# VHH binders against q9rw55, part 2

Target 1, 281 residues: q9rw55
Amino acid sequence: PQVEQLARQKMWNLAERFVAGESIESAIQAVQALERDGIAGNLDLLGEFIDSPAKCTEFADDVIKLIEAAHAAGIKPYVSIKLSSVGQGKDENGEDLGLTNARRIIAKAKEYGGFICLDMEDHTRVDVTLEQFRTLVGEFGAEHVGTVLQSYLYRSLGDRASLDDLRPNIRMVKGAYLEPATVAYPDKADVDQNYRRLVFQHLKAGNYTNVATHDERIIDDVKRFVLAHGIGKDAFEFQMLYGIRRDLQKQLAAEGYRVRVYLPYGRDWYAYFSRRIAETP
Short names: E, the ipSAE of ESMFold2; O, the ipSAE of OpenDDE; V2, 0.75 times the mean of E and O plus 0.25 times the DockQ between their complexes.

## First folded at step 1 (VHH)

Design a10 (framework vhh_8ghr_2)
Fold by ESMFold2-Fast, scan of step 1:
Structure a10 (fold): chain B 281 residues (1-281), chain A 122 residues (1-122)
Amino acid sequence: as target 1 above (281 residues)
Amino acid sequence: EVQLVESGGGLVQPGGSLRLSCAASGFTFSSYSYIGWVRRAPGKGEELVARISPSGGSTSYADSVKGRFTISADISKNTAYLQMNSLRVEDTAVYYCARYKPFSGWSAMDYWGQGTLVTVSS
């Protein structure tokens, strides 16, 4: 409708600071702009709720188109996906659709020397996601597929250690889902302390570590840790959200650290962004 | 160097109270129009719970929390607060502190904290 179109136009000026546009082309241009500043991109395709096998496969097809377009533009593809969006837990002809679609996506990325990060979701999906991650690392190699561990979960420290045989690339996050106290730390201080434990142990194990946080105290602690333990700047990277702390992103890159920015994009940006904004009475 | 850090979340029984804090660094509240609290619960979506203009003292609340929650700010400490009383199971969510920039008739967040979990359970 006319009112929604006008509202969408008004919100674009703010949305463009946090969303890399509506199209693959705009997302690629945003990554190229970051790369000129020595900052890498991690692309995330926004979409409406994916509830059918057909929609999950269509979403996977769109992710593959993104990978192909990035390669054509001279960008090494680096993409994050949620396995639930490509069919995890849905059976199609006796196979897990999410695993089937993830294989197609990772195979295309690997063809271009790229990387796929399997986003972690709520605690009920941790077991199946880590099982599928192990399978995919065995098929494609840890240099082409990674996953996420959430420091708010009690289980994450043990999960990290259990994966050391894979020498895995893992993105460490605090966690953003609603979780009960039976599985997650209720106290922020415990979440932050466990975040440091996950990062430090993963680095000490010789595994590539993505430090995904805007928390300067943690960033400073990581800087001191790697210096004290002789860990090179090629063994880890800092990751941040597009439009958040751009000053810090550029500062870290100028200091010689690897920095990667998570860039959401897609036609559904208005729905995504409007869910974050409320009209002032 | 803009950063918002939330604290005060946790597990509480229905009818209980919690006070959330949002410590701001890299800017002063007097330099910005609004600070807001936004909550997200999987399956419920996102909701702007409360908003304050620290320099002007104006506040607004979602209907779901009006009369139970109170937003305030201490400019000298550069900290905003959300006092949550008479908590209900449906208040369970991750609570985010955000800096709010008004434009035209709309308001939008330009910086977000990391979030703090509030669980209301018996």
Scores: ipSAE 0.000, ipTM 0.072, lowest interface PAE 25.1, mean pLDDT 83

Design a11 (framework vhh_8ghr_2)
Fold by ESMFold2-Fast, scan of step 1:
Structure a11 (fold): chain B 281 residues (1-281), chain A 122 residues (1-122)
Amino acid sequence: as target 1 above (281 residues)
Amino acid sequence: EVQLVESGGGLVQPGGSLRLSCAASGFTISYSSYIGWVRRAPGKGEELVARIYSSGGYTSYADSVKGRFTISADISKNTAYLQMNSLRVEDTAVYYCARSRYWSGPSGFDYWGQGTLVTVSS
């Protein structure tokens, strides 16, 4: 075959480290392998460009199929979605399509005792995502739906405090989008310090906290903080990306900490893979 | 402090029934956790016999007990149960109630009860 096919095959050989294949079946098998090591999965269906209401609803249907497949395989469904991929910002009969589709997804997960994380995107979507998160927690409970706060944003400490009435499950991340200095800390040291503030305040408030970082200094600080404040290992978990620092994932699990790995799969793996290669050595 | 306290074990005749109870404290059964029953029988090692995620009513069973054992949870009492019917001599084991952080085998459980002995013999 042609040079293009050989290049694509070589690219997939590299991508296979970070992506759990193109199918639901391969993703389920990858989660089962992690669970044999005492590590949980967070399944992420990689999206194509979603530009129409019909495609957003089809994507939501595919997420529901994933949830059903996880349940059938004996896996507690734990899935991340981007509201933009299921229609956030598109009107359908007087309601936001993203909210309508998120309800369908969360309802299906709840039937199986599962959980949906609403991924945070760029700063322009924070207000609408947090508003929709409040609505969905009110309908389904904080044990079935969570969201993400990004420490690179100045606003995130205030957002965290404003959500305490919900007793929310939140994944804390540093942030991955390029943002202007008017909304985000330009200095890495400030981002890292704000990450600690978010995690520590959320833990002290008694809220379930997902510590999503590969930064060992922060992980060690969290370990010391929970020990000093009598916070149990059932109040939080560490989260990492599939194929990154597998040694650290296994070490934390062996130490008795809860560990969850963000596990992307699907046909649109190229964009995700490109970001991973740019970020890893 | 998370604790699991088991009761209901004892001596039963083959073909009999027994119900094990697991009283939980320090967490709510309905909040994002699995409760499992793991047994240790002479010569077999540890076997996960049943598991429940109570919020969703999601259950699973080992092939050796499927159709005979039923796992359930009473949220109001914060207690999980294992109803064991049509008991066989081979069901003789120490039964442990355990809380799981993952939907995995016995190695995935982070808190364990003290165990209760079930003896099926005449």
Scores: ipSAE 0.000, ipTM 0.135, lowest interface PAE 18.0, mean pLDDT 84

Design a12 (framework vhh_8ghr_2)
Fold by ESMFold2-Fast, scan of step 1:
Structure a12 (fold): chain B 281 residues (1-281), chain A 121 residues (1-121)
Amino acid sequence: as target 1 above (281 residues)
Amino acid sequence: EVQLVESGGGLVQPGGSLRLSCAASGFTFSDYRYIGWVRRAPGKGEELVARIYPSSGSTSYADSVKGRFTISADISKNTAYLQMNSLRVEDTAVYYCARGHYLPRSGLDYWGQGTLVTVSS
């Protein structure tokens, strides 16, 4: 732990560009700075290796504290969570702990007119996450809870279509996990093509679409698509990661597009930063 | 260059009507930004009396003018309007057309020069 602690301290000077600090206060200040530039925030409390039910509930409590702090600071809460971090798949008194904790989090956000995005994880969690997403949309409404679809998965086009009855808010991403070729496209060109299909089909269905990419070719294609199909700038937004292509974030906002930045924060930043380094488009 | 130019102000008797216009240039009307009317009378603070998101047509009004004022927008002309009916002496103010962002922290970013509305007998 001493060696690891020293490595963490040394790497913070590189990571501070991509992480909104270790505290709720620093995360709120980062959102306020973005909002002054006409850019919205999506807050993500970093958490890794949450294996016990008690720790999952503690993590959920900390997310609720974040939501309360955002509201107190005059920010409409917009927060991303991983269901695995709040107990998905763990039984507590005959109920799924992740679903129980997600309900608490979404209910608190809804009190303040806020929104919770259910982050998608590796392919083994897609079925349970989409099932729990349907349940939560039914209880709280699509205006308060959304989820993520990953274009690298073969299944994602079918999943998108299967959710149209919910009129869902979905964040489209390429995908960041190492997946086998039995479930995911091995070639980048196929991932990029499927990303366009997901975004275009979701927009044409009249569903609020979050276009989460730094890929300028895809962004330009989306701009042309919405213009050609008469889709207003109030029907979608571009989303990017904190500290990545800040120039492009500001350019899109100046052009009148909605822009939202995913802001990771917390003491567990080391694992997040390590994944960013390993990630390839 | 973003510009907002107001017109239609003037002197009117209590109970009368006026229509204010706001011609916008340097940007296109959309729901990413609302157009609002802000007034300021001598010795009083600024009051946002009406706003519109032009693409959706979504509107809101201050309680002081609700039922008397109507805001509208013509996207093809890039122009917003404030129809003011049943005017009262306390409506006397300089009326500014302003552009606001859907995010509250970004505030009102561009203002017109203002147009004077005087309600007096």
Scores: ipSAE 0.011, ipTM 0.332, lowest interface PAE 9.5, mean pLDDT 87

Design a13 (framework vhh_5j56_2)
Fold by ESMFold2-Fast, scan of step 1:
Structure a13 (fold): chain B 281 residues (1-281), chain A 128 residues (1-128)
Amino acid sequence: as target 1 above (281 residues)
Amino acid sequence: QVQLVESGGGLVQPGGSLRLSCVASGFTFSDYSSYAIGWFRQAPGKEREGLSSISSSYGGSTSYSDSVKGRFTISRDNAKNTVYLQMNSLKPEDTAVYYCAAKRGSYWSLPSAEYDYWGQGTQVTVSS
């Protein structure tokens, strides 16, 4: 109906600050604009909790198209995926569909010298995701696949240490899902302190660390930590969300730090946009 | 522990100039400080507006709102632990209470919600 079409257009006018468009072409253009400012992109095709195995494979095919388009545009592919969107937990011929599809995606990225980040989801998926991450690192190498640890979870510090044998690339986030106090810190101060522990321990272990936060206190603490411990600017990067603190992104890049912006795009932007609005005071 | 004290406000005619000072105590403001300082104003019946901010990070990068770009200049004197706002070409619309505020974190910011410590404010009146 006309009313629904107008409502979507009105919502898109608000959402366009946080989403790099609905198409691969708009996402590629957004990455190119960032690269002109010395900032790299991390592309995310929006979608999660896809129920149909056929739709999960279709989604994986669309991610592969994105990787091919980035390569064709002269961009080294760097893409984030949620394993739930490509079939994690669904059987196909006795194998996990998400793992099967992730292999296809990572293989294509590796062909072009690219990288895939396995986004972490709610706490119920941590065990299976870390198991599949270990498998994929063994098959493709830590230079082509990484994952995410969430500081709001009690378990994350132990998970980080358990992965040190892989020399893994990990994106450290505070966490964005609603989690019960039985598995996650209720207090922001504990989440922030655990975030620092995760980042500092990962850097000290010699592992490539993505510091994904807009929290300037944490950013400043990381800057002091790397200077104090002789950790080079090639050993880590700051990551931020598209449309948030663009000023800070540019300042960090101007100071010689590596900066990467998470760029969500696609027709399923509404859920992402709703989370962004809920988090803004 | 952190305290900010503004001074330098007063009455000035349109086209005139004033320099506001913000003396910080409870921390040392330098290239290695984990604090940044901003200037804000609030006129009666209006929302608080961020005007300018200066980072402590690597030489003190600055930012300005569109309403004051080219007219106001923020600077710091590390030896005096003081941040200044030089206001030129003042207009009646600049009449407001001016606040100095500090935030944890070394980078500048204009949204007032990011600032943890606030001074008491100093009145600036631009009138003939």
Scores: ipSAE 0.000, ipTM 0.203, lowest interface PAE 17.1, mean pLDDT 87

Design a14 (framework vhh_5j56_2)
Fold by ESMFold2-Fast, scan of step 1:
Structure a14 (fold): chain B 281 residues (1-281), chain A 127 residues (1-127)
Amino acid sequence: as target 1 above (281 residues)
Amino acid sequence: QVQLVESGGGLVQPGGSLRLSCVASGFTFGRTDYYAIGWFRQAPGKEREGLSSISSRTGGSTSYSDSVKGRFTISRDNAKNTVYLQMNSLKPEDTAVYYCAAGPKYFSLTQSDYNYWGQGTQVTVSS
């Protein structure tokens, strides 16, 4: 109906700040705009619930199309995926479908010199995701596959240390899932302190560290830490969400820091946009 | 020990109304005021879809999928740890098992963002 079309047009004028469009083409254009400002992109294909093996594989195929399109546009592919969206935990011919599909995605990215970040989900998926991450790093190399550690989990400091033999690229986040106090810090101050511990320890270990936060206090502490320890600006990067604190993104890039922006796109933008409006100050 | 229990499903005629309830318990770490509660549904042979969510962090801010916007209303009663889904102008296409879920620090209609799920309640819209 015309009313629904007009409502979507009005909402899109607000949503275009937070979402890189519905198509691969619009997502690529958004990355190119960021690169003109000295800011890199991390592309994320927004997904609806995927309950069938066939649809998990279709989603993986769409991620591969994105990687191919980025390469064709002269962009080094950098993409985030959730293993649950490509079939983690589903058996297909005696193998984990998520691992099988992740191999296809990472192989295509590696072909173009690109990188895939395996997004971390709730605490029940940490063990299997880290196991699959170890397998994939062994097959493709740490320069092509990374994963995420969440500072709200008690286990994350130990997990970080256990991965040092891989020289892993890790994206540090606070965490966003509802977790019980048996596995996660209930107090935000403890989450923030543990975030600093994860980042500082990973940097000192000589591992590439993605500092994914909009929290200026933490950003400032990281800046002081790397200066005090002689850690170069090529050993880490700051990561933020598309449309959030664009001023800070540009400031950090102008100061010579590496900055990467998480760019969601796809037909499911309305749900993502609603989440951003709820959280945005 | 987070637990969600749905109720209020049943058989209703096209054009009718139903109110679903979701009672939440066992929130030790994730207070409901810091996390979203969402409603999802799944019809036989179809994918699960997000319908509506509510986040108390934003003063009860809500989100709706286009398929139910204007017909369904989500609300919460924090004193009772209960979230409601008021369903009006029901259609045969609304026939599904309805699930309540708890998850992210923001409202969301994406299933993979939710890590605690109820058992579901059946809604059948038929003449």
Scores: ipSAE 0.000, ipTM 0.318, lowest interface PAE 13.4, mean pLDDT 85

Design a15 (framework vhh_7w1s_2; at its last look DockQ between E and O 0.03; V2 from the best seeds 0.00; counts 0 for: pae O 2.2 > 2, placed apart)
Fold by ESMFold2, look of step 2:
Structure a15 (fold): chain B 281 residues (1-281), chain A 116 residues (1-116)
Amino acid sequence: as target 1 above (281 residues)
Amino acid sequence: QLQLVESGGGLVQAGGSMRLSCAASGFTFSYAMGWHRQAPGKQRELVAKISGGSTAYDDSVKGRFTISRDNTKNTVYLQMNSLKVEDTAVYYCAAKLYRGSWYDYWGQGTQVTVSS
C-alpha cells in the first residue's frame, strides 16, 4: 500500500510527459496546446480492469462524454478506442456488446464531424475487428471511422488489400503486442520493411494513410515516396506519441505536413505505465 | 452528407474577371471555408480562406482576388480580378469544421482557364 502509493507518486513525474492527466479537462488542454503548434490530437481514454458488460458500457459512456466535451471546446473529436474495452465478443444471443457500444460512440462522433479509430489489439482479435470495421464503415462512412494495421503481422499486407473497396482511413503501426513467430515477424528489419510496404501500398491505392512512427528513416522515405508519386500532403498524416520527439512533431508541422499526436489520459495511467515498465526494461 | 458544389468557372482572357461560387449543404457549422487551386502537374494549394470575418490570401493573388461569404446561405465566393495565365487551374472549394483540423470537405472542382 505504502510502496504502491510512493511508486505511484514518483511514477507520475516520469509519466506526465507521456500522459495528458486524469481528466477530460486536462486532455482537452493538452490538445489545445498542441493546436497552438499546428498539431492535431488523438485522444485515448485509458481503461484497466474493464471486466463486465456494465463496465464496458460505462467506459463507452465516458468516451461519449469526451467527444461531447471536445466538440464544446472547439476541437475535433478524434478518439481512439479498443473494442475489447467496450465489450467486443458475442453473447449467448450472438450479439456483440462491443459493436453496440462502438455504434453509439461513432454516431456521437459523426454528429460533430469527428472520427473514431478502432485500435488493433493482439492477433486473435484481428478477424473480428476487421469484420466489425467493415460493418461500421458501411453504417457511418469512412470519414468517421478508421482502424489500424500492424506491420509485424504477416497477414497485414493481405488485410490491407482486402479493405480497398472501403477506401479506408488506416493507421499503420509496427505493433506493440508480444506475438509468436507463427503470426509475426521476429526481426525488426522485417517489421520495418513490411511497414514501408503497408504505407506505400495504401498511399498508392489512393487511401488516406496515417503514418504512425517516430522512425526518421521511414518518415524520410515517406516524404520521398509522396514527392515521387505526386501524392499531396492532404492524403496522409504523421502520427506520434505525446511527449516523444516534440521537436520532430513541430518540425514536420512547420514543413506543412499533417501531424497528429496520441494523447492517453485517465485515472488508470498508473496501471498503463506499470505494464510498460515491466515489459520494456 | 456534407457537400460543396462549385460554379462559375470557364474561359476568360488575361486581365479579365471571374466570380466563383461554392454552395454548401448539410453544414450546421464550420470554422473556415476556402478556395484551393491545382494547376496541371502541381500540388493543390490554398488560394484564399475566410473564417468569421477574417480573410487570408496567398501572396500570388493578394490585391486581385477577394473571398467573401454569405453566412445565411453558407455560400462562399471568390472574386478574381486582373487574371493572369498563371491563374489557370482547377479551383476547389473546401471547408473545415474546427480551427485545429484540416480541410477535409471538398467540392468537385471548377476549371478556370485564362487565355492570353
Scores: ipSAE 0.570, ipTM 0.783, lowest interface PAE 1.5, mean pLDDT 91
Fold by OpenDDE, look of step 2:
Structure a15 (fold): chain B 281 residues (1-281), chain A 116 residues (1-116)
Amino acid sequence: as target 1 above (281 residues)
Amino acid sequence: QLQLVESGGGLVQAGGSMRLSCAASGFTFSYAMGWHRQAPGKQRELVAKISGGSTAYDDSVKGRFTISRDNTKNTVYLQMNSLKVEDTAVYYCAAKLYRGSWYDYWGQGTQVTVSS
């Protein structure tokens, strides 16, 4: 146990750069620090081991506490959640628990003018997530709830188009899960190209777009695209992970672009950090 | 950076026609656009709006006015036919856009005067 504790401590020293602490207070402070540099925050409560309906509901309660704390600290609440973490797929009282808890979370955010991003998970959850997203947008408005599309999936361009009637706020990512070739591009070049397509089509459609990438080539392409099409800097934002390419974050902010940083926090940081190291050595 | 510029207003005789244009810069017409007007001593009122392919009109202008848009030119139009003296007003172009939040943008307005 002592060895494990020491190992965790050593790893924390490394992970501290990428995780905004274990507590709500530390997360809030991290957001405040970013805001001093003209960068906005996106808070993500880490919950890697949520197995029961009761724990899902408790997790949702913790997210609500986060929202309240952000508001109390004078920060506009902006939180990302995975619907699986709050009970998606679990039936409680004849309704999907994820949907029930998402309503609670978004309602609280809306009360403070906040925003909830429903993170997209693996391909098996895309349909239900988009369906629930549509429902929640109908209930709370596109200004208070968004979702994520992953460019490595063949379906994503179609998914984007199918959501146009909602004028949705969408975060575009390349993809974070291991997906089979039957549903996802195996070649990085194809993923990158599809990422550009998603971003550009969403921008042209007039929808608020979150360009979530650290790929400088894509970032430059987006800059050129918006310039060529007369799209203002206020029509989209760049999003990046906490601790990654801090120089680029500040540079983009200084150039007048909206920049938002994804800030994971919580006690379950170890799993997150380990996964990130494995994904991005 | 975002700007709406109206044009096409002026003096016209009753029964005549006029076409207003609103050129947008800094964004593309993809959500809701509209024309409003404000007559002397009256409050600003919605005349016509277009969202996607759907249009809506004030009852006073139905059958006479047509709102349209050309996305390739990033311009919204108001075709005004069978103009009446009571149509005299400053006409404003408006856009509703989501930019992390919902915002309303307005043009500077163009004077339309209908003489008897």
Scores: ipSAE 0.105, ipTM 0.536, lowest interface PAE 2.2, mean pLDDT 91
Fold by ESMFold2-Fast, scan of step 1:
Order: sequence, then structure tokens, then C-alpha cells
Structure a15 (fold): chain B 281 residues (1-281), chain A 116 residues (1-116)
Amino acid sequence: as target 1 above (281 residues)
Amino acid sequence: QLQLVESGGGLVQAGGSMRLSCAASGFTFSYAMGWHRQAPGKQRELVAKISGGSTAYDDSVKGRFTISRDNTKNTVYLQMNSLKVEDTAVYYCAAKLYRGSWYDYWGQGTQVTVSS
């Protein structure tokens, strides 16, 4: 609609800082710029709401095109997907479409030595996503597929421990969805404390840990923890969002830490940008 | 699946020499290969790397260690001379597939123990 189009146009000048444009080409260029600063990319094709099986498969095809383009450009295909965007929960001939499409995507990434992160969504998708994650790790290996745990959920500490048999690569986030207090900590202090518990326990278990936060207090605590426990800089990485705290990203990379930037792109940037504003007004 | 398999470790006297080998299989390209080591209670560190024909070494091993690659055999070597007790560590072979990647592909590790 006209109102939506006008709002979208007015927000682009602000959104441009947080989104790597609308094309694969612009996303690749943004990753190459980060790599010159010693920072890796995590490519995310935006599309949180896809309403039909055909559109879910088209979205999966576009993710596969991204993987192929990254490889062709000399970049490791490291990509995040939301299973809802590729058909999770949609039945196609007795099979979950999201799982079917995720297999296609991960298989293509694996051909090129790449990695797929299964982004976590709202609390209602945690059970099915972790079940599908376990299946996909069994088929492709933990070196090619990872997932996300959200510290704002009460369940996440138990979920983390339940996955240790997989030696999983997990991206730890605070959480970005509006959740009821029956499943999520309402207070920021509890979310932050649980974030530290998730990160520290995962590192102590010997699992590759992605510390996805801009919170300098947490980052400093992680730095102290790994030094105190003899955990090498090759066992974890810091992850941040594109356009947020570029100074901190460069500082950590210069200090010898692994840094990766979550780099969203695509036509559906408006929804992503709106969520960023809502989280940190 | 990409696999890196180390061999050639063991016990050696201080002042001696040892050669480590790393056989790579399951991939047809890499930007760089390297040798890392981890001593008890210390973080893993890169000691030598090779990319194209260029080599680089950590200051602690310069002049004593030499990294080389046989592209025909898809094998990378670490020649260690004038070994010191402080060289005692588990040595890991690692591969970096893309220019902007980290060493994300690792071998199982091979123990090198230097006694006085």
C-alpha cells in the first residue's frame, strides 16, 4: 500500500546503515569490505514471513544462489536462514517443507566448505527447530550446520545441555521477539545473567561458541573467562550486527579475536529494520 | 568430508629433530595450511603457515622450524630442528579454505614430547 511505500522510503536513509542493500552483489561487496578489516561475514537474506509453499521453495532457491555467488567471489558461504522462510511447519506430502529445503541449502553449502546457521525465532518454534537441527547435524555434520539459543528463554540453559552429544556450534543471543513472562525473563538483568551462563557453560563443554552481543560488560567477562580457563581464541568468536559498533568490531579483530558480522540484505529489509528500532529506541 | 591427518609425532631428546606430516583429503582447494600447537595450560597458537609459496613463522620457532608442501601428495610438512623442552605440545594441522576465513578445518593432533 501507498502508506507502507511512503514509510519505507523515509526509513531507507536510516536503514542503509544496518542493511547491505537489496542484492546479492551488494551483500558480497559488504562482506569483502569487512574482510579487509579482518572481520568475517554471516550473510542473511531477509524474508521472515513467506506465506506459501511455492514462495518458501523460491526463497530457498535464492539462498542457494547466494551460496553459489559467495563461493564464486572467493568468500566462505556462511549463511543464516530462518526455517519459517523455507517452509517449516508446512506439510508437503507428509514431510516438513522447511526440513526438505534446509537439506538442499546445507548440502550446497557443504559442497563449498560452508556453514548454515539455523536462526531461532519465537518460542513456539524452539522444539521443532531443535529437533530439525539434531536431524540435520546427523546428516551433514556439526561443522556445516549450527543453530541459535536465546538467553531470554527460561528453557535455553537446559536446551544447551541437551545438545552436548552433538558437539554443536551455537550462536548465543539475548533474544529479539516479544515473549510472554511464562516463557521468558521479563527483566534485562536476568536475561544478561542467563546469557553469561549459556556462553560459559558452552565454552566449558568444549563447543564452538558464537558470542553474539554488543554488550561490552559481557564481552569483557567472556575475555576474562577464556583466559582464566585456558580456552583458545580458535574456540569461539564474537558476532555483531552490521552497522552497529563498527569501532568495537575493529578493536576486537585488532586484538586477535575472531569477529563475524551478521549482514542482512534483500527486499524485505523494512521488517528487520523495524525490529532493530523497537529493541534499542 | 574434509580430513586432515597428522603423523610423525613422538618422544625426542632436546637438540634433536622431528618431521610432522599432514595428509589432506576430501577437498580440492585451500588458501592456506598451517601448523598450530597447544601446550598443557596454554592457548593454541599458530607456529607456521604456508600460502601459495610464501611461509611465515612464530618468533619462537624461526630458524628452527620449516614448513613445506607437496601439492602432488596433498601433504604439508613441519620440519622441527634444535628442539627444546618448551616445544612440547600437541601439534595440529589446519586448513584455511578462503582468503578471509579462519583455520576452521583441523586434524586430530599429534603429541610431540621433548625431554632433556
Scores: ipSAE 0.502, ipTM 0.738, lowest interface PAE 1.8, mean pLDDT 89
ESMFold2 (binder alone), look of step 2: mean pLDDT 81; pTM 0.826

Design a16 (framework vhh_7w1s_2)
Fold by ESMFold2-Fast, scan of step 1:
Structure a16 (fold): chain B 281 residues (1-281), chain A 116 residues (1-116)
Amino acid sequence: as target 1 above (281 residues)
Amino acid sequence: QLQLVESGGGLVQAGGSMRLSCAASGFTFDYAMGWHRQAPGKQRELVAKIYSGGTAYDDSVKGRFTISRDNTKNTVYLQMNSLKVEDTAVYYCTARTFYSGYRPYWGQGTQVTVSS
């Protein structure tokens, strides 16, 4: 078994560059280090497959503890969650458990002036997630809850437009799941072009837009677009992953742009790291 | 940017062996690379993948298939042993950037046919 330990050790060594440790305390310290460079954090508690209602509620309780710890440390809570990890799709007393637990999490964040991003997952969860997002925005306000649209999905331009009545905060990503060509663009060029369309349309609609990409050509195109349309630096932000293109993160912050870094942390880092580089059909 | 060129497919007898190769260009070594396959009338499925420090395999091929990478040649290999008729499929080389969250790049596919 030593061969597997060495392989895992090498993976762990690489993962430490991209994961903000195993504890709330280490994650808070990582956010504080970023804030010294003018960069904000988006905290993500790593969770593996959560398969029972009790575990979903326990995970939600741990997210609430993170929110409380961030507030206690003088950090405005900004946290990403996956609704599947808090019980989306599990019925409890005629209600969706994920929606019930998301309400608890968002209420605690709102108490501290914070924000919750509802991560988008594979294509089968888009409909239910957007419906639940609409419900939660109605209850808590768009300043406290946002969601994600994935440019690799054909549907995303229509989804974006359908949400304009909410004035929603949306994080634009390319997409991380392996999806069939029946629902997603197979070619990178089409994904990248659709990413630009999503960002430009959302900005033009006057909605707060999170530009989550390391692609410098897209970042440059966004910079040109906002200048050409008189869109202020308070109407959007750039988001990147912890440990990736640290030089670019600092450069954008120094230029006066808002920058936020997605900071995964927790004991489940191995599963996260493995699945992050894994293909999911 | 990234291009994937597959080779090594063809006809083979049941119980035989075959090696697939995939040469990648326009990339960095931080790419996760793998093999998917699609049999007639079935969905595409992951066969094997390789990344820094690890490999993963579908249960149906564990112990029979081995994925390896030669970083000096920018090439990933799939060594297929003890082939079964059920392994007949189009095999696709795939690559996913660790750092960008991009969709997987797909090769053109190479046909593997295992005869009884």
Scores: ipSAE 0.000, ipTM 0.146, lowest interface PAE 16.0, mean pLDDT 84

